# VHH binders against Spectrin beta chain, non-erythrocytic 5 (SPTBN5), part 12

Target 1, 109 residues: Spectrin beta chain, non-erythrocytic 5 (SPTBN5), of Homo sapiens (Human) (q9nrc6r3533to3641)
Amino acid sequence: TPTMEGSLEFKQHLLPGGRQPSSSSWDSCRGNLQGSSLSLFLDERMAAEKVASIALLDLTGARCERLRGRHGRKHTFSLRLTSGAEILFAAPSEEQAESWWRALGSTAA
Key: E = the ipSAE of ESMFold2; O = the ipSAE of OpenDDE; V2 = 0.75 times the mean of E and O plus 0.25 times the DockQ between their complexes.

## First folded at step 8 (VHH; framework vhh_sonelokimab_d1)

Design z03 (from y01 with V34M; at its last look DockQ between E and O 0.83; V2 from the best seeds 0.00; counts 0 for: pae E 5.2 > 2)
Fold by OpenDDE, look of step 8:
Structure z03 (fold): chain B 109 residues (1-109), chain A 123 residues (1-123)
Amino acid sequence: as target 1 above (109 residues)
Amino acid sequence: DVQLVESGGGLVQPGGSLRLSCAASGRTFSSYAMGWFRQAPGKEREFIGAISWRGGSTYYAVSEKGRFTISRDNSKNTLYLQMNSLRPEDTAVYYCAAKSGFTFELPTEYDYWGQGTLVTVSS
């Protein structure tokens, strides 16, 4: 069971059904991957306390892809859920992006 | 647990504007994405739009003609719905709702609801 935790930026790219949001921008969060669930928190404190997550993403059937120099951030990857929603993520480093991609890929597969 | 209270509803003439507010209790307002819904008499509750946790992203219903704008002030634990160019068919009870996650369109996807505020558009 893969686990991963770290700071991320995220951006809504597609909403459920594959539709574009009216507007979207990059925002900061703390990601916590446990098994097939990715929890997002607004900050490290809330993540540590496991309180008030902004989202609990079920990765079952999801797809995770690395992004290369797109969307105005480095070290990015995308997460497409079965709902059709797609969230873009940016890690602080290439190494972390790779780690997230592998961890999420292992879970989603 | 979050309590939501809408305000700002009332009677307005066609073509008028109205700004609704939704006050949230607690200290975790920013942890929720927020949405606006409305329900006219005899009709289903319909999605108007939603806004992300820090306000960076918004989504409006396909039927939205750009007359409504959703914003939020996390320092005030308040969600807003600016409505312009109002029409009689906009008459409804307007509800704010809070949720986590990235699904926004269905009422069942929201965890907390306000009691609603009535907006009546009539000459």
Scores: ipSAE 0.497, ipTM 0.801, lowest interface PAE 1.2, mean pLDDT 92
Fold by ESMFold2, look of step 8:
Structure z03 (fold): chain B 109 residues (1-109), chain A 123 residues (1-123)
Amino acid sequence: as target 1 above (109 residues)
Amino acid sequence: DVQLVESGGGLVQPGGSLRLSCAASGRTFSSYAMGWFRQAPGKEREFIGAISWRGGSTYYAVSEKGRFTISRDNSKNTLYLQMNSLRPEDTAVYYCAAKSGFTFELPTEYDYWGQGTLVTVSS
């Protein structure tokens, strides 16, 4: 059973090495946190079957921060990877954003 | 899991424009971040730019910003590189590449590569 799962929007804020993208916008996915890995899938069907994930993120050493509605979404948090990449996430509700933040912070430690 | 074929290369005069295409076949094109690279004779393969799954994020090498535009059309399983104001130093074999995950500039992060298309910029 995953530690946390659900629908998310995400946005690549920083690339590896801390470089800024030339353009970025919000996109949707289904997130699945299991162990120290966060898997992102195109939709719920692919997530349920665990097929063709669009990303598999190793959370070892990562940092997670609540953003309180910055960047054009309300229920947001960020995930900074050891590579220097930073991904912003938005959950469907404040309750889910808090749950994600707590789960990611625990896993990243 | 995905096969890539570049096209659109050729001979062009300095100041000219070319539009390269990268046709994808095999598994879901929409699951991949895509990149463009080039390799001039005697040089290492050089990053040009990258684009996320649905095109929501792009990243360009600093030296190419403003002259090159990356786009994709997932309904046609095709990646594009629009090149403007071409210079002789842009002469190279151009490659498209695919990876899972977020966009990166390092070629070792890309799992699938095309065979390349030659672009020659010369008078």
Scores: ipSAE 0.190, ipTM 0.536, lowest interface PAE 5.2, mean pLDDT 82
ESMFold2 (binder alone), look of step 8: mean pLDDT 78; pTM 0.805

Design z04 (from y04 with T103Y; at its last look DockQ between E and O 0.69; V2 from the best seeds 0.00; counts 0 for: pae E 4.1 > 2)
Fold by OpenDDE, look of step 8:
Structure z04 (fold): chain B 109 residues (1-109), chain A 123 residues (1-123)
Amino acid sequence: as target 1 above (109 residues)
Amino acid sequence: DVQLVESGGGLVQPGGSLRLSCAASGRTFSSYAVGWFRQAPGKEREFIGAIMWSGGSTYYAVSEKGRFTISRDNSKNTLYLQMNSLRPEDTAVYYCAAKSGFYFELPTEYDYWGQGTLVTVSS
């Protein structure tokens, strides 16, 4: 099972059930991929301590797609969960975005 | 476990402004996304807006965009709702809510609620 950790920005695109959010903006987080779970933390310290995650995303059945600079950020990819929720992510570099996409893609079977 | 207590409600004239506060218990306020809801008489509780954990980003209901501003002070464990240009239809009990989850717009998505503070807008 793949593992990965790194800084990301995220933005809600669709809420569970495929609902449109009233409004959303990009926020910063630390992503921690462990097996079929992606945990989001506020910062590296909280991620390292594994405390107070802001989200724990079950990747089972999820889809991950590269966005290639859409939605006001470069190095972006989307994560669509079985719940219908879709979260946009932006990595600090194209290389990192590609790494996340591959890692998440291999997990989200 | 988080306790939330709203304050600042009261009577205000149309066109007036009001600032609500929500005091959170504990030392983990920054670990929660927090938001405001309101419920008018005979109506469903509706989402006003929410602010992310770090206080950097906010989400607003489309209908409230522009008049209401949400902010937080993590050093004070306090959430704020600045309401401007108030209208009679803004009359409601206003609730603050906290969550550790990822989504912000539905009441069922929040884990902790205050008891609410009444805001009455009337001439």
Scores: ipSAE 0.078, ipTM 0.502, lowest interface PAE 3.7, mean pLDDT 88
Fold by ESMFold2, look of step 8:
Structure z04 (fold): chain B 109 residues (1-109), chain A 123 residues (1-123)
Amino acid sequence: as target 1 above (109 residues)
Amino acid sequence: DVQLVESGGGLVQPGGSLRLSCAASGRTFSSYAVGWFRQAPGKEREFIGAIMWSGGSTYYAVSEKGRFTISRDNSKNTLYLQMNSLRPEDTAVYYCAAKSGFYFELPTEYDYWGQGTLVTVSS
């Protein structure tokens, strides 16, 4: 029933309000896009059971941009939320990054 | 559904070291991370750093400059804050907190808090 799901890495680039976090690193997750909501889970098991989500992000008004191998990863895109927060994502492959970008971009349309 | 109890606070001389403990119990697997905060009199709670609950990745406030180290003993379900090169300005009540929200630095993203342990750095 999800529009898209798969393994991702993420990095918190900007906090709500557009402020820089004190530190930032890449972490792994399992993403699940349903409608205009993106859920991030610790791993595949947690995603399948829909428990212990790391985040539930509302994509209404969000903007998604493809990046070009920035921040130490190859297949990256960014997600800017209306709160001013910005999360960077990296997919396992270029094909997956493109698929995520298309799915997330259509949510902002 | 997470219970946190800090211990290890006390009086220490400037330049000294102290290790704080945070004993965790309950549904710890539902939390993204555990963080350490401190609050000096008249100040807002200040983020010190956090460690991923199911992993070992750590995140620190820039202001700490490597004086503090966060670690976890999985066998004891206990988290530690190692504090070195202590200064009088480090005097505060230190809290551990378990995070169910996404953003590390925001206290409102932490749903479970310990009672705090007082650290006094004085000659």
Scores: ipSAE 0.202, ipTM 0.544, lowest interface PAE 4.1, mean pLDDT 81
ESMFold2 (binder alone), look of step 8: mean pLDDT 78; pTM 0.805

Design z05 (from y04 with S100L; at its last look DockQ between E and O 0.69; V2 from the best seeds 0.00; counts 0 for: pae O 4.0 > 2)
Fold by ESMFold2, look of step 8:
Structure z05 (fold): chain B 109 residues (1-109), chain A 123 residues (1-123)
Amino acid sequence: as target 1 above (109 residues)
Amino acid sequence: DVQLVESGGGLVQPGGSLRLSCAASGRTFSSYAVGWFRQAPGKEREFIGAIMWSGGSTYYAVSEKGRFTISRDNSKNTLYLQMNSLRPEDTAVYYCAAKLGFTFELPTEYDYWGQGTLVTVSS
């Protein structure tokens, strides 16, 4: 059973090593948090079947911060991984962003 | 499983253009990143560029200097590599490959490969 699951938008802000991507845009996904791993699925079908995750993010040592409507979205937070990669997330509501932030922060701590 | 077939290779003159296709199949393919690679005789496979999952970002090797463009058509299962201003040094077998995840530059990260399509740039 996941610790948390739900719809998110996300954006690759920094690649591993802190390198800036040539281009980045917001994409939709279904997030699934279990243990210290956050799985992202392209859509609800993939998430329901738990197949072909577009990302498996190891939260060990990660930093999670609430953002205040930056980068063109509301209800946002960020994950900075030990690899130097940074993924931005936007939730459908402020309440959900807070729930994600608390769950991810607890896992990363 | 994911299956990939490249096409569109051939003989072109220096300065010419060529568009390669990568036809993909598989129920979950929309979640896959597709990378384009090439291999000239006697060399290792070289990263050209990649497009992430459906609707995702594109990335290009710095050495391409804007000559190559990765795109898709209305179908989510066909991607293109547009190559312009071709040079004899672009002669190689071109491959598309697919993987899951965020990383995209190393051939060893890719699980599925096409058979390749030969591009020859010569007079």
Scores: ipSAE 0.240, ipTM 0.577, lowest interface PAE 3.8, mean pLDDT 83
Fold by OpenDDE, look of step 8:
Structure z05 (fold): chain B 109 residues (1-109), chain A 123 residues (1-123)
Amino acid sequence: as target 1 above (109 residues)
Amino acid sequence: DVQLVESGGGLVQPGGSLRLSCAASGRTFSSYAVGWFRQAPGKEREFIGAIMWSGGSTYYAVSEKGRFTISRDNSKNTLYLQMNSLRPEDTAVYYCAAKLGFTFELPTEYDYWGQGTLVTVSS
């Protein structure tokens, strides 16, 4: 079971049911992957304390795809949940993006 | 734990505008996605829209028609609902709600609710 933690930017691309949000923007977060769950926190302190997560994403049946220079950010990947919701993520480096993609892919598969 | 308190409701004439506020307790307001609902007499509580976390990501009900705008000020722990071109059918108690996660349209998806503020649109 993979684990990973690190800084990310995220952007809501699709809402549950595969619908488009009225507007969306890139926001900063700390991702914490534990098993089949990805927790998002606003900052490292909150993540370390495991307090006040903004989202707990169930990765069961999810699909993770690397994105190549789309959506105004580098080092991006997308996470599509079974709900139809899709969140875009941007990592600080290509290496980190690849690591996230592999970790999330192994969990979701 | 989050407490939500709506304000700004009142009587307004058709075609008028009104801005509702929702004050949230605590220091973790930005950790929550927040949204607005309304409930007219004898009707089900209906979703208006939501805004997510620290950014400007928003989602509105299909029936919104662009008359309402949701915004938030995390520095003030406050959510806003700007309502323009108000109609009598907009008369309802308006509620703000807070939640974690990425589902926004159902009342059951929200963890915290305000007591609501009444908006009456009448000539």
Scores: ipSAE 0.024, ipTM 0.386, lowest interface PAE 4.0, mean pLDDT 85
ESMFold2 (binder alone), look of step 8: mean pLDDT 79; pTM 0.808

## First folded at step 9 (VHH; framework vhh_sonelokimab_d1)

Design a1 (from y04 with V62D E64V; at its last look DockQ between E and O 0.75; V2 from the best seeds 0.00; counts 0 for: pae E 6.8 > 2)
Fold by ESMFold2, look of step 9:
Structure a1 (fold): chain B 109 residues (1-109), chain A 123 residues (1-123)
Amino acid sequence: as target 1 above (109 residues)
Amino acid sequence: DVQLVESGGGLVQPGGSLRLSCAASGRTFSSYAVGWFRQAPGKEREFIGAIMWSGGSTYYADSVKGRFTISRDNSKNTLYLQMNSLRPEDTAVYYCAAKSGFTFELPTEYDYWGQGTLVTVSS
């Protein structure tokens, strides 16, 4: 019973410590928000089977912002972690981006 | 779990080049980040750089930026560390390590480690 789940694209914008990565590009994933954690899986099958996530993000203290089409994608939002890392996400639609933004914002504390 | 095996270490002259391999096997390793570390005698393990196995993000320590390059070959389940313009100070045992999630500099964040491969830069 995840709070939110769905297909996303993601891009690592800042590394932990706020450093810019040497290179970064958009990639696809399946996001799964449960409790205070956001899990990213390679695809829907791995998400359904709960097989090795690409990332497990602790949302405690994180900040989430709507970007509204920045960085070469539409329907975007960002997640800034307490580590200083920043991950950009793109949803398939504006409605899904808003849903993710609201769910992530209510979870971050 | 995932298993990592480094290879390609050896003796090289200063200014030379060497390519290390990190062969990965086991569970779905496409979901891991791989970091390269090195350890000279009497020193702590030093972060060199990292790449997410599946994604495109790379990061390099300042000490090797511009000289070392990390790449991958998915058909061989292998990651590479290309080392150019080698210096005697690059002499160390080189390790690859893997973790789930995004790339990090700290060795304590990595769950799986290879056995290491020795690189000696000496004239």
Scores: ipSAE 0.048, ipTM 0.416, lowest interface PAE 6.8, mean pLDDT 79
Fold by OpenDDE, look of step 9:
Structure a1 (fold): chain B 109 residues (1-109), chain A 123 residues (1-123)
Amino acid sequence: as target 1 above (109 residues)
Amino acid sequence: DVQLVESGGGLVQPGGSLRLSCAASGRTFSSYAVGWFRQAPGKEREFIGAIMWSGGSTYYADSVKGRFTISRDNSKNTLYLQMNSLRPEDTAVYYCAAKSGFTFELPTEYDYWGQGTLVTVSS
């Protein structure tokens, strides 16, 4: 079971059903991958205490793809859920983006 | 837990404007996406729009696009709904709601609700 934790930026790209939001922006979060679940927290403290998560994403059947130089951020990848929702993520480095992509890919498989 | 309290409702003429506020209790307001719903007499509760955590991402129902604007001030633990070009069919009790996650349109997706504030649009 893959595990990973680290700082990320995230942006809502598609809503459930594949619809576009009226507006979207990049926000900061702490990601915590445990098995087939990705928890997002506003900061490291909340993540450490496992309180007030902003989202719990079920990765079952999800697709994760690397993005190259799109959406105004470097080191990006996308997560498409079975609901049709798609969230974009940006890692602090290319190495971390690759690690997240691999970890999320293995979980969704 | 979060308590939500709406305010700003009242009587307005068609074409008028009104601004609603939703005050949240506690210190975790910024951890929630928040939204507005409304319920007219004899009708189901209807999604109006939602705003995500930092306030930069929004989503609106087609029925209010271009007329309503949602914003938030996390420093004040407050959600706003600016309503312009109001119509009689906008008459309803307006509710604010808070939730976690990335789904926004269904009432069942929200964990916390206010008691509502009445908006009446009539000549």
Scores: ipSAE 0.413, ipTM 0.751, lowest interface PAE 1.4, mean pLDDT 91
ESMFold2 (binder alone), look of step 9: mean pLDDT 78; pTM 0.802

Design a2 (from y01 with V62D E64V; at its last look DockQ between E and O 0.93; V2 from the best seeds 0.00; counts 0 for: pae E 3.9 > 2, unsure alone 64.7 < 65)
Fold by ESMFold2, look of step 9:
Order: structure tokens, then sequence, then C-alpha cells
Structure a2 (fold): chain B 109 residues (1-109), chain A 123 residues (1-123)
């Protein structure tokens, strides 16, 4: 069973190497955290079948930070990967953002 | 799996415009980030730009910013590249490519490739 799962919005803030994207907007997904791996799926059906994830992130060495309403969303946290890429996430509620932050922090460390 | 076929290449005068299309087949096109690359004779394959799954984010190489626009239509399984203000140095074979994940600029990170379409910018 996953350590954490649920609906998220996400935004590519920094590309690998720490470079800024040309244009970046929030998008939605279904997140599934298991072990050191965070899988993002387009929707609930694909997440349930675990087929064709839109992203699979290795969290080893990653850093997770609460953003508390930065970047145009309220219940936010960031995930900085060792590649220098940074992904922003927004949860549907503050409680869920805290749960994600704690789960990701324990996995990333 | 997804298969990709480019079209729309041809000969165009400097300063002109051209629109490339990339038709995708396969059940999960909307689950892939997609991008454009080009390769001029004697050169390495160069990243042009990429677009996120639902089109909310785009990424362009500095050499094409302001001149090229990437878009996608997931209902038609099609990726587009609008090229304006074309220059002779834009002459190349243009490829569309698809991947999962967030790394966009490296050709080795793309799993699926089209065969390419030739764009020639010449007087």
Amino acid sequence: as target 1 above (109 residues)
Amino acid sequence: DVQLVESGGGLVQPGGSLRLSCAASGRTFSSYAVGWFRQAPGKEREFIGAISWRGGSTYYADSVKGRFTISRDNSKNTLYLQMNSLRPEDTAVYYCAAKSGFTFELPTEYDYWGQGTLVTVSS
C-alpha cells in the first residue's frame, strides 16, 4: 500500500540544473508515494491501474519545504530534487499539505 | 507505447513561417510530455522546446524563444510547432519526441521519436 496518495496540483518551478522554464502553470494529477518513489498520474483511473504515470520521481536526497501560500496557491509545498529541479505542489487542504509534507520529508531524508 | 509522425516540412524563404505537425498514435498520448528537436547537417541534435501533458507549461531553447510556439491538442493526439521569422540557421530535420517525467532537454531522456521532417530556409 502507498505511504501517501491523493489529488495534487503541481508546477515545474525549476528545471534540472536549476534553470527557469519559459512558461509554467499549475496542472493536476493523482500522486502516489511508495518507498522512495513518487508517481504522478493523469487521473484516478490511471493511478488505480498504475499504468502510464506522467512522472516517476526518485526522492533520494530530495528536500521538501512548506511554502504556505506562495506562487498563487494556499496549501503548498516544494520538492527540490538532487538534479536541481524543483516541483511545487498544492494539496486540496492544509491538513493534506501537512500530511504530504511529513510523508515526503521522511522519504526524502 | 506511442508512434509519432511529423509533417509540414518544406522550403521557405528567410523571414517566412511554417507550421509543423506531429501526429501521435497510441492510447496514452496525454500521459506524455512532448517536445521538438532538430538536427542540422553535421551537428548534434538540438532541443527546441517541450510542452507539458495538458499544455499548461512550455519550455523553449534560447535560440528560438519569441519566434517558435509549441502547442498540443490532446483530443486530436497532435503536437504543433509554429515557426515564425525563419532564418537560414533554422534549416534542419525536425523531430517530435515523447517521454514521461520532468527532464525535457536531453535527447537520451525521450523514449519515442518520429522519423523527422526537413525544413529548408533558403533564398
Scores: ipSAE 0.266, ipTM 0.591, lowest interface PAE 3.9, mean pLDDT 83
Fold by OpenDDE, look of step 9:
Structure a2 (fold): chain B 109 residues (1-109), chain A 123 residues (1-123)
Amino acid sequence: as target 1 above (109 residues)
Amino acid sequence: DVQLVESGGGLVQPGGSLRLSCAASGRTFSSYAVGWFRQAPGKEREFIGAISWRGGSTYYADSVKGRFTISRDNSKNTLYLQMNSLRPEDTAVYYCAAKSGFTFELPTEYDYWGQGTLVTVSS
């Protein structure tokens, strides 16, 4: 079972059904990947205590792609859920982005 | 858990403006995306709009785009709905709601609800 934890930025790109949000900007979070579930928290403390997650994403059937500097951030990747929703992520480094992409890809496959 | 309480509803003339507030209790307000819904007599509860955890993203129904603005102040644990260019068809009970996740338009996606505040638009 793949696991990964780390700081990320995230941005809503597509809503379920593939529609655009009215406005969207990058925000910070802590990601925690456990098996086929990705939990997002506002900060590291909340992630450590596993309280008040902002989202629990089911990765079943999801697609993860590298974005290669698109959308105003470096070290980016996208997560497309079966609902059609797409969330963009940015990692602090290229190495971390690659690790997240591999981990999420492995889980979704 | 989060408790939500709406305020600011009332009677306004067509073309008028009104600002609703939603006060949240507790220390976890910023952990939730929050939104506004409304329900007119004899109609289903419909989505108005939502705002992300720190206010970076907003989502609006087509029926209110350009007229309604959603904002939040996490330091005050408060959600706002600025309504301009009000129309008689905007008459409804307005509800604030809080949720986790990235799906915003369905009432079933929201975990916490306020009691609602009535907005009446009439000449």
Scores: ipSAE 0.725, ipTM 0.878, lowest interface PAE 0.7, mean pLDDT 93
ESMFold2 (binder alone), look of step 9: mean pLDDT 78; pTM 0.803

Design a3 (from y01 with S52N; at its last look DockQ between E and O 0.50; V2 from the best seeds 0.00; counts 0 for: pae E 6.8 > 2)
Fold by ESMFold2, look of step 9:
Structure a3 (fold): chain B 109 residues (1-109), chain A 123 residues (1-123)
Amino acid sequence: as target 1 above (109 residues)
Amino acid sequence: DVQLVESGGGLVQPGGSLRLSCAASGRTFSSYAVGWFRQAPGKEREFIGAINWRGGSTYYAVSEKGRFTISRDNSKNTLYLQMNSLRPEDTAVYYCAAKSGFTFELPTEYDYWGQGTLVTVSS
């Protein structure tokens, strides 16, 4: 049973090494947090079937930060990986963003 | 897995335009982030840009300054690179590449590569 799962929007804010991309846009996914791994799936069907994730993020050493209304979305949090890459996430509600933040913080920190 | 084949390269005059294609076989592009790299003579492989699996977001290297546009047609498993206002310094072998997950600038993050197509910009 995942610790947390749900629909998210995401945006790559920093590339590995901490460099900013020339442009980036928001996209949609279905997130599934289990253990120290956050799996992203293309949609709810792929997540339910547990087929191939479109991304598998190792949270070991990662930092999760609650954000407000930055980059054109509300209910946001960020995930900084040890590679220096940073992904922004937006949840459908503030309550869900808080839940994600608490779940990720207890896992990563 | 996915096999990639680039095409559309050739000789073009400075100021010209060219559209490169990257055809995929095997599984559809819908589960991959796909991107373009290039390698000029005597240089390291350079990231140009990438587009995520749904086509909803694109990432371009700062050096491109809006001359290049990446697009994809998932129904034909094809990635495109439209290049405008070409200059001699754009001369390079152009590669397409694919990976699962988020797009990254580093070539080591990509699992599948094409063989390359040569673009020469000269008078």
Scores: ipSAE 0.047, ipTM 0.383, lowest interface PAE 6.8, mean pLDDT 78
Fold by OpenDDE, look of step 9:
Structure a3 (fold): chain B 109 residues (1-109), chain A 123 residues (1-123)
Amino acid sequence: as target 1 above (109 residues)
Amino acid sequence: DVQLVESGGGLVQPGGSLRLSCAASGRTFSSYAVGWFRQAPGKEREFIGAINWRGGSTYYAVSEKGRFTISRDNSKNTLYLQMNSLRPEDTAVYYCAAKSGFTFELPTEYDYWGQGTLVTVSS
């Protein structure tokens, strides 16, 4: 079971059903991948305590794609859920982006 | 857990403006996306809009030509609903709600609710 944790930026791109939000911007979070679930926390402290996650994403049937610097951030990838929701992520480095992409890809497969 | 309390409701004339507030208790307000709903007499509760954790993303069910604007101030643990150009059909009890995740439109998706504040638009 793949596991990964690290700092990310995220941006809502599509809401469930493939609808666009009225407005959207990049925010910081801490991601924690456990099996087929990706938990997002506001900061490292909350992630460490596993308290008050802002989102729990079920990766079953999800698709993860590299964005190659689109959407105003470097080291980006997208996560598209079966609900039609799509969240964009940006990692601090190309290496981390690649690691996240591989980890999420293997989990969703 | 989060406790939500709406305020700012009242009687306004058509064309008037009103700003509702939703005060949250606790220290985890910023961990929740929050939204506004309303329920008119004899009608189902309907989604107005939602705002994400730090206020950078918003979603509105109906544009209403920009009449309604949602914002939040996490330093004050407060959610706002600015309503302009009010109409009699806007008369309803307005509710704030809090949830985790990226789904916003359904009342069943929200974990915490306020008791509501009445807005009456009448000449």
Scores: ipSAE 0.402, ipTM 0.734, lowest interface PAE 1.3, mean pLDDT 91
ESMFold2 (binder alone), look of step 9: mean pLDDT 78; pTM 0.804

